# Designs tried in a protein design chat: VH-VL binders against UPF0166 protein aq_448. Part 31

Target 1, 96 residues: UPF0166 protein aq_448, of Aquifex aeolicus (o66756)
Amino acid sequence: MKEVLMRIYSSKEENLEDYINKLFEGGIRGAVVLQGIAGFGKGREFHSEEIEVLSYELPVVIEVVEDREKLLNFLKENRETFKNCYITFERVKVWE
Below, E stands for the ipSAE of ESMFold2; O stands for the ipSAE of OpenDDE; V2 stands for 0.75 times the mean of E and O plus 0.25 times the DockQ between their complexes.

## First folded at step 12 (VH-VL; framework fv_ofatumumab)

Design p6 (from m2 with heavy chain G55D; at its last look DockQ between E and O 0.04; V2 from the best seeds 0.00; counts 0 for: pae E 11.0 > 2, placed apart)
Fold by ESMFold2, look of step 12:
Structure p6 (fold): chain C 96 residues (1-96), chain A 120 residues (1-120), chain B 107 residues (1-107)
Amino acid sequence: as target 1 above (96 residues)
Amino acid sequence: EVQLVESGGGLVQPGRSLRLSCAASGFTFSDYYMHWVRQAPGKGLEWVSYISSSDSDIDYADSVKGRFTISRDNAKKSLYLQMNSLRAEDTALYYCARSTDFWSGYFDYWGQGTTVTVSS
Amino acid sequence: EIVLTQSPATLSLSPGERATLSCRASQSVYSYLAWYQQKPGQAPRLLIYDASNRATGIPARFSGSGSGTDFTLTISSLEPEDFAVYYCQQSYSYPWTFGQGTRLEIK
C-alpha cells in the first residue's frame, strides 16, 4: 500500500486526449495536466510559448498520484499507448 | 518459474573483450530493469550496471564506465554485457539480476553467474 | 558513492542463538536498504527489502530494522541453514552499493 507520483512528459500533439481518456477509463482516481511554457524532448526540437503561438506542440506534463500496484497494472494493460512517453515515478506519502 | 541464465564467461587476456549474455524466462522481461552484479573471488558484491525496461536509461559503476556496454533485446528476452579493455580487476563471477519493478531498489531474482577470469 | 560498512566482519554463534548484524551507511539512505543471504556456491537470496519487509518465503525469524544510516538484521533463533554470508545493499542513489559482508559461522 504505497503511493507514487507519476509524471508523463508529452505534448498536446502526442495524442494527449487519448492518454487522458485511457487514464479515466482505467479507473485512475485523478490526473492533472500541466502545460509547459518551453522545452525540448527526444526530437530536440525547441518549443516555447513565444515561438509556438497557439501551438499544440508545447510540452505538457501529466501528473498522477495513485496506489503503486494499481498504477503498475494500469501501465501494463496500456503499454502500447504509453510506450513512447518519457515517464518518471517517485514515492510519495499522501496526508489524509 | 523465473529463470535467469548467464553465459559467455571464460579466460581471457588483459586488453581483450568478452560478451556476456543472460537468457530470461518465466516473466515478462520487457517490464523489468535488468542489472549486472559481480563478485570477485573471495570478495563481496559490486553493482556493475543497469538498463531500464525500454533501454533508454542506462548507468554504470565508475570502475567500468567507457569499457563496458549493457544492452537488451526484449524480443529475445536477453540481457547483454559487452566488456572491452578487460583488466585483471574485472575477474569475477558475473550475475544477471532483476529489480522487482520500476521503483524497486532490490534484486529479487539472480542467475547462477558466469565466471570471467582475466589473466596472462 | 555511498559506502556501507557491515559489522562485525565475522560472527561466530551456535544454533539457537540470536544473531544481530549491523550495516552503517556513509550518508542517509532513508529506508532504501535490502539484506541478502549468500551460501557457498549459490547466488545471493533476498531476505529483507525497504529496511524491514521480509521477502516472499523468508521465515519470520529474520527481521530488519533501522533507517537513515544505521540498520540491523536480526535472526531470532539461528537454524543450521542460517550460517552464511550476509550483505546489505542501498538503493537510494546510483551506484547502488553493497556492504562488505558479515560471515555468520558456527562456533
Scores: ipSAE 0.007, ipTM 0.581, lowest interface PAE 11.0, mean pLDDT 85
Fold by OpenDDE, look of step 12:
Structure p6 (fold): chain C 96 residues (1-96), chain A 120 residues (1-120), chain B 107 residues (1-107)
Amino acid sequence: as target 1 above (96 residues)
Amino acid sequence: EVQLVESGGGLVQPGRSLRLSCAASGFTFSDYYMHWVRQAPGKGLEWVSYISSSDSDIDYADSVKGRFTISRDNAKKSLYLQMNSLRAEDTALYYCARSTDFWSGYFDYWGQGTTVTVSS
Amino acid sequence: EIVLTQSPATLSLSPGERATLSCRASQSVYSYLAWYQQKPGQAPRLLIYDASNRATGIPARFSGSGSGTDFTLTISSLEPEDFAVYYCQQSYSYPWTFGQGTRLEIK
């Protein structure tokens, strides 16, 4: 198998719940949601708890380790859901 | 200025092989998905193949699977298409084209194309 | 594969007139639809991406609309240089496919 680490960059304000649901429904083996302390995205807007006390726009990273082909097919089938996401892929070796 | 320049086209007999090249300049080649798109004489456009930035993701049109091989050399800023077992229906102008990724889904820059003619 | 059907096959108009070109997909492609212009002896040029966004350098007279299965390219007032072949292209699923093209010719 050719596993990759997929990272989906988003924010709490965005469709985080929808992303997780789609990953789950798509049979993806697992996903972890990480919350950032601060960051900036495509809009070049800086988000942090210090600046935005009541903000739901803190950076979020969803990490997934899965077969490359499976992820590719998943993304192809769910392009509308993830169309505005910044997604990266990194080759990984899974210890089993 | 973004430039894509195809080469390697020619006249070949059916069953023969040909290797196309595309030289890229004016942008960070290694950041982009690259594609081959062909156009038969007087016909429309047909997507042929794509290759991801890091060569980790590749796909082909069914019409060329098993016969064509797409590859890239990021150090040389070059895209290649190895065409084996050529058929008459492969006759076309072959374009290399750039896209940002596999799902942004548009070709923002094209080369001038190189002509491949397969005829006995 | 997703089939894109363009209509009309040929559109004959005069400079200054409004052109409306249609592209219909065999299934929903959402907004993953682009339009290209191709003139004789030239490579295609991107006009519209994501159904309604003009590419860089494209005149305001070009506009795209639609979603799902039905898309339209509109040229509000034709210029002489606009007479060419226009293709739609979907990128929702592989293989990426093109319409058969609409030839916009001068009347």
Scores: ipSAE 0.016, ipTM 0.710, lowest interface PAE 6.7, mean pLDDT 90
ESMFold2 (binder alone), look of step 12: mean pLDDT 91; pTM 0.916

Design p7 (from m2 with heavy chain Y33W; at its last fold request DockQ between E and O 0.76; V2 from the best seeds 0.00; counts 0 for: pae O 8.4 > 2)
Fold by OpenDDE, look of step 12:
Structure p7 (fold): chain C 96 residues (1-96), chain A 120 residues (1-120), chain B 107 residues (1-107)
Amino acid sequence: as target 1 above (96 residues)
Amino acid sequence: EVQLVESGGGLVQPGRSLRLSCAASGFTFSDYWMHWVRQAPGKGLEWVSYISSSGSDIDYADSVKGRFTISRDNAKKSLYLQMNSLRAEDTALYYCARSTDFWSGYFDYWGQGTTVTVSS
Amino acid sequence: EIVLTQSPATLSLSPGERATLSCRASQSVYSYLAWYQQKPGQAPRLLIYDASNRATGIPARFSGSGSGTDFTLTISSLEPEDFAVYYCQQSYSYPWTFGQGTRLEIK
C-alpha cells in the first residue's frame, strides 16, 4: 500500500464542516483538523487572534493519511468541493 | 510556443536498457505533471508513467512497473524514462505528454515521439 | 483497470455528414473523460476534456457529451481533415486508460 499525507489548507470560515463531512462520507480512514495561531493565504492577508475579532478566519490545516489512489479518486469525485483548496501531498511510511 | 521533443529511441536486443529524454520549452516546466505514453506499431495508445511537478508523486503501468523509471530535472526542463529489461512488447513510439495536475487528467501537449524497437 | 470500449471500430462517412462516436467505460468515470484525434504520422491532439469541454483551437463542429459510463463525441459536419483515428481516455483512476480507437474513414 502506498500511503500519503494530505494537507488541506483552509480557514474556519471556509466550508470546514463540509470538508470534514465529505472526508467522512468518502470512507477516508481519518482526518485531523489543526488550527493555526497565525498565517496568511493567497490574498496575502495576515490572520491572527490579535487581528481577528472572532478568529473565524484563522488558518486551518486538515491532515489525512490514506492510500494515495484512494485519495486521488476521492478528490476526483469531490472536485467541486475541494477545487479552491490548497492541497499538498507527502509520501509517508505507516508504522504497522 | 509549447514544445516537447523526445530523443533516445533506437534498436536494442531484449534484456537491454535504453534511456529516453524529453526536452521541454515554451512553458514553466516545473508547474506541470509529465507523462510517457506509448503506441505500438499499428496499435492504440497506452499510458506508461507519470511524474508530478516536483517529482514526489510517481506511478507506472503494471506492464512496466519494476523495469522502467521516470524522472525529471526541472532545472534542465527535461523528462526521462530509464527502461531496463526491455521486452519485444515494449516496441513502440514513445511520447512525452504534459498535463496540469491530477485534477486535469488530459494531455494537452504531446511530443512527436521517439521510436523504441526491441528485437533479437 | 477501467476498460474503455469504443464503437464502432470503423466509421465510413462522407464530408458534410454527421459523425457519432461512442466510448463506454467498464465503470463510472464521472466526467473525467477526454477525446483525442490522431492522424497518420502525427501525435494525438486533444479535442475534448472533462467530457464536454472543447480544447483551445478546436472547431465548434466537435462536441462531447456524457457522464458516468457512456460518452459520445459528435462531429456535426465532417470536413476532409476530420478523417482520422479517435481515442477516448479516462483519468478517474489509475492506471489511466485509453479506448481502442475508432477509425473514421472517408466513404
Scores: ipSAE 0.019, ipTM 0.710, lowest interface PAE 6.9, mean pLDDT 90
Fold by ESMFold2, fold request of step 19:
Structure p7 (fold): chain C 96 residues (1-96), chain A 120 residues (1-120), chain B 107 residues (1-107)
Amino acid sequence: as target 1 above (96 residues)
Amino acid sequence: EVQLVESGGGLVQPGRSLRLSCAASGFTFSDYWMHWVRQAPGKGLEWVSYISSSGSDIDYADSVKGRFTISRDNAKKSLYLQMNSLRAEDTALYYCARSTDFWSGYFDYWGQGTTVTVSS
Amino acid sequence: EIVLTQSPATLSLSPGERATLSCRASQSVYSYLAWYQQKPGQAPRLLIYDASNRATGIPARFSGSGSGTDFTLTISSLEPEDFAVYYCQQSYSYPWTFGQGTRLEIK
């Protein structure tokens, strides 16, 4: 009943394929991976294309729009995969 | 050391309102999710509502949705439950309880409860 | 809404005996199940979380097992203070729900 935008903040080296595979296997309606050109995380280590051309530590964001309860249950079902991920939720109105 | 103390219960007529409070001490209140759980006389436990650590995520049992509002004040280390349009079936002992986070949905500390009686 | 059904409703045993309490969920809750003890006039006390982990300060005679839909609380040798009502609770899916309770009484 409630639609949300879920964002998983990650990098190309942080098990990105595992996250996408879990989302697919979990019946999530869709996911989009957005590649960031610069960013930093909790370690405050700055990453950008200008200093990481040979590294897959560039930031990515996985975006999912889905029913809130479905996403919460999905996270619970995949606790080991997502329990330490940086994840945000935002309520959205899906255009019909 | 950890203490949760509920207050604000009483006897009210149907259709009236009450506001419950829970004062927390002995832990970093802003690190924990907070809940209301109730128990009708002689009956089992019913989860009522949660509010996340920052207050950014809230949900309710269907039986109270639209009538009850949970809130928290992290500076005052206090949890609240505004109960509007009270019904006889809301009669219960109301507990304040804490849990760690989304993944840990069990209640490791409970208050002693405050009694709400809704009767003509 | 996930319904938790506890059995038996009442269990009559003597101190020193082994108690086995059952909780069955209407659908899988994985390992998101907790057990509580409640004595008359007192708040519930957390015994077991995540199906099998003892909470802080809970004696070793309490153990939990199970996953999915079928869960068991075991008290290996009953003490006089263990006679109480026991509740299971799931936190897999909202609304979080409790079982109706098993009353463990002295024979």
Scores: ipSAE 0.576, ipTM 0.852, lowest interface PAE 1.8, mean pLDDT 89
ESMFold2, look of step 12: ipSAE 0.518; ipTM 0.845
ESMFold2 (binder alone), look of step 12: mean pLDDT 92; pTM 0.934
ESMFold2, fold request of step 19: ipSAE 0.007, 0.526; ipTM 0.655, 0.844
ESMFold2 (binder alone), fold request of step 19: mean pLDDT 92, 92, 92; pTM 0.928, 0.933, 0.929
OpenDDE, fold request of step 19: ipSAE 0.014, 0.015, 0.015; ipTM 0.697, 0.695, 0.684

Design p8 (from m2 with heavy chain S99E T100Y; at its last look DockQ between E and O 0.68; V2 from the best seeds 0.00; counts 0 for: pae E 8.6 > 2)
Fold by OpenDDE, look of step 12:
Structure p8 (fold): chain C 96 residues (1-96), chain A 120 residues (1-120), chain B 107 residues (1-107)
Amino acid sequence: as target 1 above (96 residues)
Amino acid sequence: EVQLVESGGGLVQPGRSLRLSCAASGFTFSDYYMHWVRQAPGKGLEWVSYISSSGSDIDYADSVKGRFTISRDNAKKSLYLQMNSLRAEDTALYYCAREYDFWSGYFDYWGQGTTVTVSS
Amino acid sequence: EIVLTQSPATLSLSPGERATLSCRASQSVYSYLAWYQQKPGQAPRLLIYDASNRATGIPARFSGSGSGTDFTLTISSLEPEDFAVYYCQQSYSYPWTFGQGTRLEIK
């Protein structure tokens, strides 16, 4: 099957719960939220746990592996939710 | 204009090595999966290998696995195919091809091909 | 691997006639099927992708249909430049595979 790894780049304060809920409600097979120790986004502001005021804005990556068609349809139906997200895709092979 | 230009083909003896190159232009090379597809004289098309945009994902046809190595240099907009332990059955016109979309797996642009002949 | 079998091996027709080419997969490839045209001395050209979508610049006389295991490429009215070899290709599972080709020749 044609499966894709989707990575959604965000932050802890950026609608993370909504993203996870949409993925779950959309029947996506699974999602993992990874927290970065440091990073920067579109605003070029550096975020790290070393800066207390920014500790809640640490970079977050949501990883999803799902079938091509299912992901495509999911994103089409949820464009508004993810419109401001930085999203990457990579073809993957799944070992089953 | 999208262009793919293969080079490096030639006549070699069995067991020898050859390195093919593909120079890309007219598009953002680093955004696309690239492929090698070959065609033996008077025969059909055979997929050989692909490499992802970043090079992190690679695969080969069983017929060349362990002998061929695909690689890319995004800074040079170049695709390569290192062919080792060449066999007579590797004789073919080798095409560099761009995948239309990583979602689809179809080839929308092809080079003119470079000929590899393996003969004693 | 998924085997694609094209038929007929050779199709002899005249300009203006309708051409129907078949591609059958050994197992379902869903809609992950493309068609290519190859003329002598040239690289293949993408005609149809995802079973029924015409690639950019492809004339309307070319159409693709089918899903699962049975696919058809139709040329509604042949032009002289349409006489070539046509290949189908699946991208459902690795390795990507091509049919053996159908040669469309002028009668």
Scores: ipSAE 0.244, ipTM 0.800, lowest interface PAE 2.3, mean pLDDT 91
Fold by ESMFold2, look of step 12:
Structure p8 (fold): chain C 96 residues (1-96), chain A 120 residues (1-120), chain B 107 residues (1-107)
Amino acid sequence: as target 1 above (96 residues)
Amino acid sequence: EVQLVESGGGLVQPGRSLRLSCAASGFTFSDYYMHWVRQAPGKGLEWVSYISSSGSDIDYADSVKGRFTISRDNAKKSLYLQMNSLRAEDTALYYCAREYDFWSGYFDYWGQGTTVTVSS
Amino acid sequence: EIVLTQSPATLSLSPGERATLSCRASQSVYSYLAWYQQKPGQAPRLLIYDASNRATGIPARFSGSGSGTDFTLTISSLEPEDFAVYYCQQSYSYPWTFGQGTRLEIK
């Protein structure tokens, strides 16, 4: 089993409920939402919309730890929902 | 054209150190996980280590853990393997390998390999 | 550590015959299995990934099947260039491991 940490960065908080509902309906085992208190882009524009997190609505990051193949299938089935999100993956070791 | 060129192999005595390099070209090096895989003379393949695109995630085979250090320089498009406390069983042809896609677990491009021989 | 056991160790066949190579994992690797071909003096070449997907540029005579613990590489009609050593490799969990190889040789 390959476990990954997926982070979904959103430029606007208004979609958060939709994202969480899709994750839940898609059978993802769990998600946590982190709200940033301050921040900015790393000197670059995001792929869909310019993010000025320090000067605007605070950003959110949704973290999911799940099987890699399950997450890739989930994103494939929900591409339009997450098309404007910046998404990263990292390998993780899960203690059990 | 994707190319991976290893260098730095040679003959060394047990207990000594050697540093391998792999020069990459023909692709965006910083987008790919990179690996070292070795093959002892007349033997099969053994995975040695990987390093993530940014260098933030690294792992090693148990046989080399604590002795080998993988690193990369994305500005120079180079992958490195520092091998300390070398043993006879480290004798092998060392390949630099590119992981096919973001964390796919398959190697689609390999270098020609550089030979490391550990003998007294 | 997941051990991959390949059989047979050596397979002697003639061009035009069908080759069937086996790889068994010591525990389920789901479909995280790849096959490589290696000729003398050359680096390995990726043939099959994710158990059954043919890599770019690999002839249609190569096919992979299986999931879980039992996997098969099939070469439907052997060509002279297919006589080589074949390795399976799992990427389900660290350390990633290779089978010991099957040598496919000309009879």
Scores: ipSAE 0.007, ipTM 0.629, lowest interface PAE 8.6, mean pLDDT 85
ESMFold2 (binder alone), look of step 12: mean pLDDT 93; pTM 0.941

## First folded at step 14 (VH-VL; framework fv_ofatumumab)

Design q1 (from p7 with light chain Y94W W96Y; at its last look DockQ between E and O 0.28; V2 from the best seeds 0.00; counts 0 for: pae E 10.5 > 2)
Fold by ESMFold2, look of step 14:
Structure q1 (fold): chain C 96 residues (1-96), chain A 120 residues (1-120), chain B 107 residues (1-107)
Amino acid sequence: as target 1 above (96 residues)
Amino acid sequence: EVQLVESGGGLVQPGRSLRLSCAASGFTFSDYWMHWVRQAPGKGLEWVSYISSSGSDIDYADSVKGRFTISRDNAKKSLYLQMNSLRAEDTALYYCARSTDFWSGYFDYWGQGTTVTVSS
Amino acid sequence: EIVLTQSPATLSLSPGERATLSCRASQSVYSYLAWYQQKPGQAPRLLIYDASNRATGIPARFSGSGSGTDFTLTISSLEPEDFAVYYCQQSYSWPYTFGQGTRLEIK
């Protein structure tokens, strides 16, 4: 069994609610949404609370810690929803 | 034009070592996960090991864990299998095979295989 | 580890007939199942991926179906070149495993 930390990079205006709904309905045991204070993405547009362009464009990261094979299945079954997302994985050790 | 060419097989005594190589061409090698799959004479297919595209994630079948080491050199477009403490049951035709990263679990291209025979 | 059991072990048919090959998984692999063809002296050739999608260059007479634990490869009208060994393979979990094979031979 391998545990991984999955990070889905998104924004508040993108499909955030849809992503969370898919994770819940797909049996993922939990997800945490972290709000970035500033950042930039694919378009290289800078978004910041200090230099506001549009407050609804602030970056968010959805973090999930789950079994690697379960996440693989989830993402393959939901390919259309997540196909254009920037997603990273990192091996983690879970202390329980 | 995807091509995978294995080499390094041969006849060895039990307990000895061999290193297999797989030369890749016709695709961006560093974008793909690579595998070793073996087939004993007259038998079916057995997955042996994988290595992720960057080389950061590796695993082995229980039957070879601790004895075999998979590695890759993306600059040379090459995959390797270091086989130590060889046993008679490791006798097989060894294929290298390509799959993509996390989203692909099927082997769309295979090499011709290289034969490893372990006997006294 | 997920065990794949193929049936029948040997299927004897004539060209022009329909072949139906079965693969059963010891637990659900959802749709993460592939089918391969292997002729003597050759490497396996991918036929079907994700249970039902034909790989590039595979004739329409090959079709895959099923999900969960029960999967079927169908060859609608056998050609002489289709007599070979067929393997199923799951990619749901590590380690990836193969079925033991079904030999499709000419009657």
Scores: ipSAE 0.007, ipTM 0.637, lowest interface PAE 10.5, mean pLDDT 84
Fold by OpenDDE, look of step 14:
Formats: structure tokens, sequence, C-alpha cells
Structure q1 (fold): chain C 96 residues (1-96), chain A 120 residues (1-120), chain B 107 residues (1-107)
């Protein structure tokens, strides 16, 4: 158990640039931003491309693969930035 | 009810091998990381090895690397520990333990343990 | 590996008294610290996880506190069944490690 896949659930409107910058500045090996076509969060509000006004609130998932200990340190140091994020973790093996 | 039952312990001479088993019941075995933890007589606890839910991720304490092999059979809800080249310092009560999750890594359920004694 | 040092080695108290057990880590483990209780002839039992959360079925008299390198297990009022050995364990980094234990004995 060394590397984990971390998924940060967010939206385009919600501090996405800040999240990416923090990951980058934190020396995280890599991150990918995936945009969903539809979804809903804690507020139970549905977001989709069919609603033009909500186009900036489409669901976004940031995927990161990194060492567990490094991610723990990173999240602890950036608690304020990610305090309202829904984050999941999955153990992975990396093939290099 | 969650239950873990170890077996396979015994008395062996140094250099010999033993295979421990742990039978799990009362939960979805394939969803949980499993561990072996041992306790020498009158001593504390020492983590020995873990195996991920699918068995694809494995690691060992330095003290047993190259000698012990952890494995699991999810269909049989069983955990195993093949112990080769046993040493006197391997003498201990061996517990199988369930991890709460891979992230937090606490042991919420333990078996009763099986005793391994290595002596000439 | 991260070394956990527990103190005192032995704690002698009477039922009804307050027990305070310490666990110190050689480096920060943040809140990834658990406490276990082990009675003679029994397997360890999880008491506290994430430094301060009681495991299921654990009486309210047990509480955990601390973060980083210094942690405390407190038993507010000892019951006869509380006299046992207590271990701390870190799950911050591999290999997971335990403290050497504190034996809580009846005075």
Amino acid sequence: as target 1 above (96 residues)
Amino acid sequence: EVQLVESGGGLVQPGRSLRLSCAASGFTFSDYWMHWVRQAPGKGLEWVSYISSSGSDIDYADSVKGRFTISRDNAKKSLYLQMNSLRAEDTALYYCARSTDFWSGYFDYWGQGTTVTVSS
Amino acid sequence: EIVLTQSPATLSLSPGERATLSCRASQSVYSYLAWYQQKPGQAPRLLIYDASNRATGIPARFSGSGSGTDFTLTISSLEPEDFAVYYCQQSYSWPYTFGQGTRLEIK
C-alpha cells in the first residue's frame, strides 16, 4: 500500500484553478481534471449542459495518483483549501 | 457476527516451514484488507504482513521479508501465511486481523491467534 | 519506521480512579493513531481510532486525545474490567507500528 488514487469532486465554479495550483505547488506528481456531463452534490442540485445558466457548474473530478504518505501530508497542509471537497481514495498499483 | 479463526500453528525446529490459515465469516471477506500481526510471549504486538482485498497489493515487515508469503482465497474466505526458514525469533502468537479500511489502517477485528514455536 | 513510546510502563490504580496513558511518536502521525486494550488470554480490542474516536461498543469513560506526536488515552473512572495492557498504534506510514504497551494493574 503505497500509491493511492485520490478523486476530488468539485465543479468548474468551485475553486478549480486553486485546487490545481495547490496540487502543482505541492509537488504532486500529476493530476487530471475530468468534466462530467451531469451530476449532483450535497445540495441535491442537478447540473447538466442542458441548462445554459449552469454550464459553469458542471461536475468536475480531479484525479491524482500519488504516494499515500505524501498525499496525507499534502492534505494536512492544505486543509483549508480542500475542507469542503468530497474526496475519495482508492489503493492502486502503478505500472511504470 | 464477524469471526476470524486462525489455525496451523505448532512446534517446529529452526529452518522448517509452517502454513497458517485464517477462516473468516460474518462479513464480505473480499472487501477488506487483511493482516497478520504477531505477539512474542510476554511481549508487544508486531505487524507482519498485509494483503489487499483483491490480493494484488502485498507487503511485509522487514523481519519476515523473503521468508513469509501472505495470500488469500476470497472464494473460501481464507487468509494464509506461508512461513519458511523459520527462526527462533518468529516464536509468537499469530493473529489474523481485519483492517477497517486501507486508508485509516486500524484493526477492528482479530482472531484468537495460533501459536508458533520455533525451537531446536 | 515510526517508533511509538508509551508511558508509564506500568500504572497501578484503584477502581474509580482516573487513568492517563501516554503515547509518543518519533515523528508526526497526525491523527492516525489508535488505542487497543488487551486482557490476558485475549486478542487486542480496538478502543480508539483517529486519535479521539471511540470504536463501536466502547464505553464513554474511554477517551483519546492528541495529534502529531503526543497522544493520551484517558479512562475517567476505572472499572474492574479495565485493568489490562493498552497499546497505541500508528497507521500513518508503513510499516504500521505499535507502542510497547502500558500495563494497567489494580493497586
Scores: ipSAE 0.021, ipTM 0.709, lowest interface PAE 5.8, mean pLDDT 90
ESMFold2 (binder alone), look of step 14: mean pLDDT 92; pTM 0.928

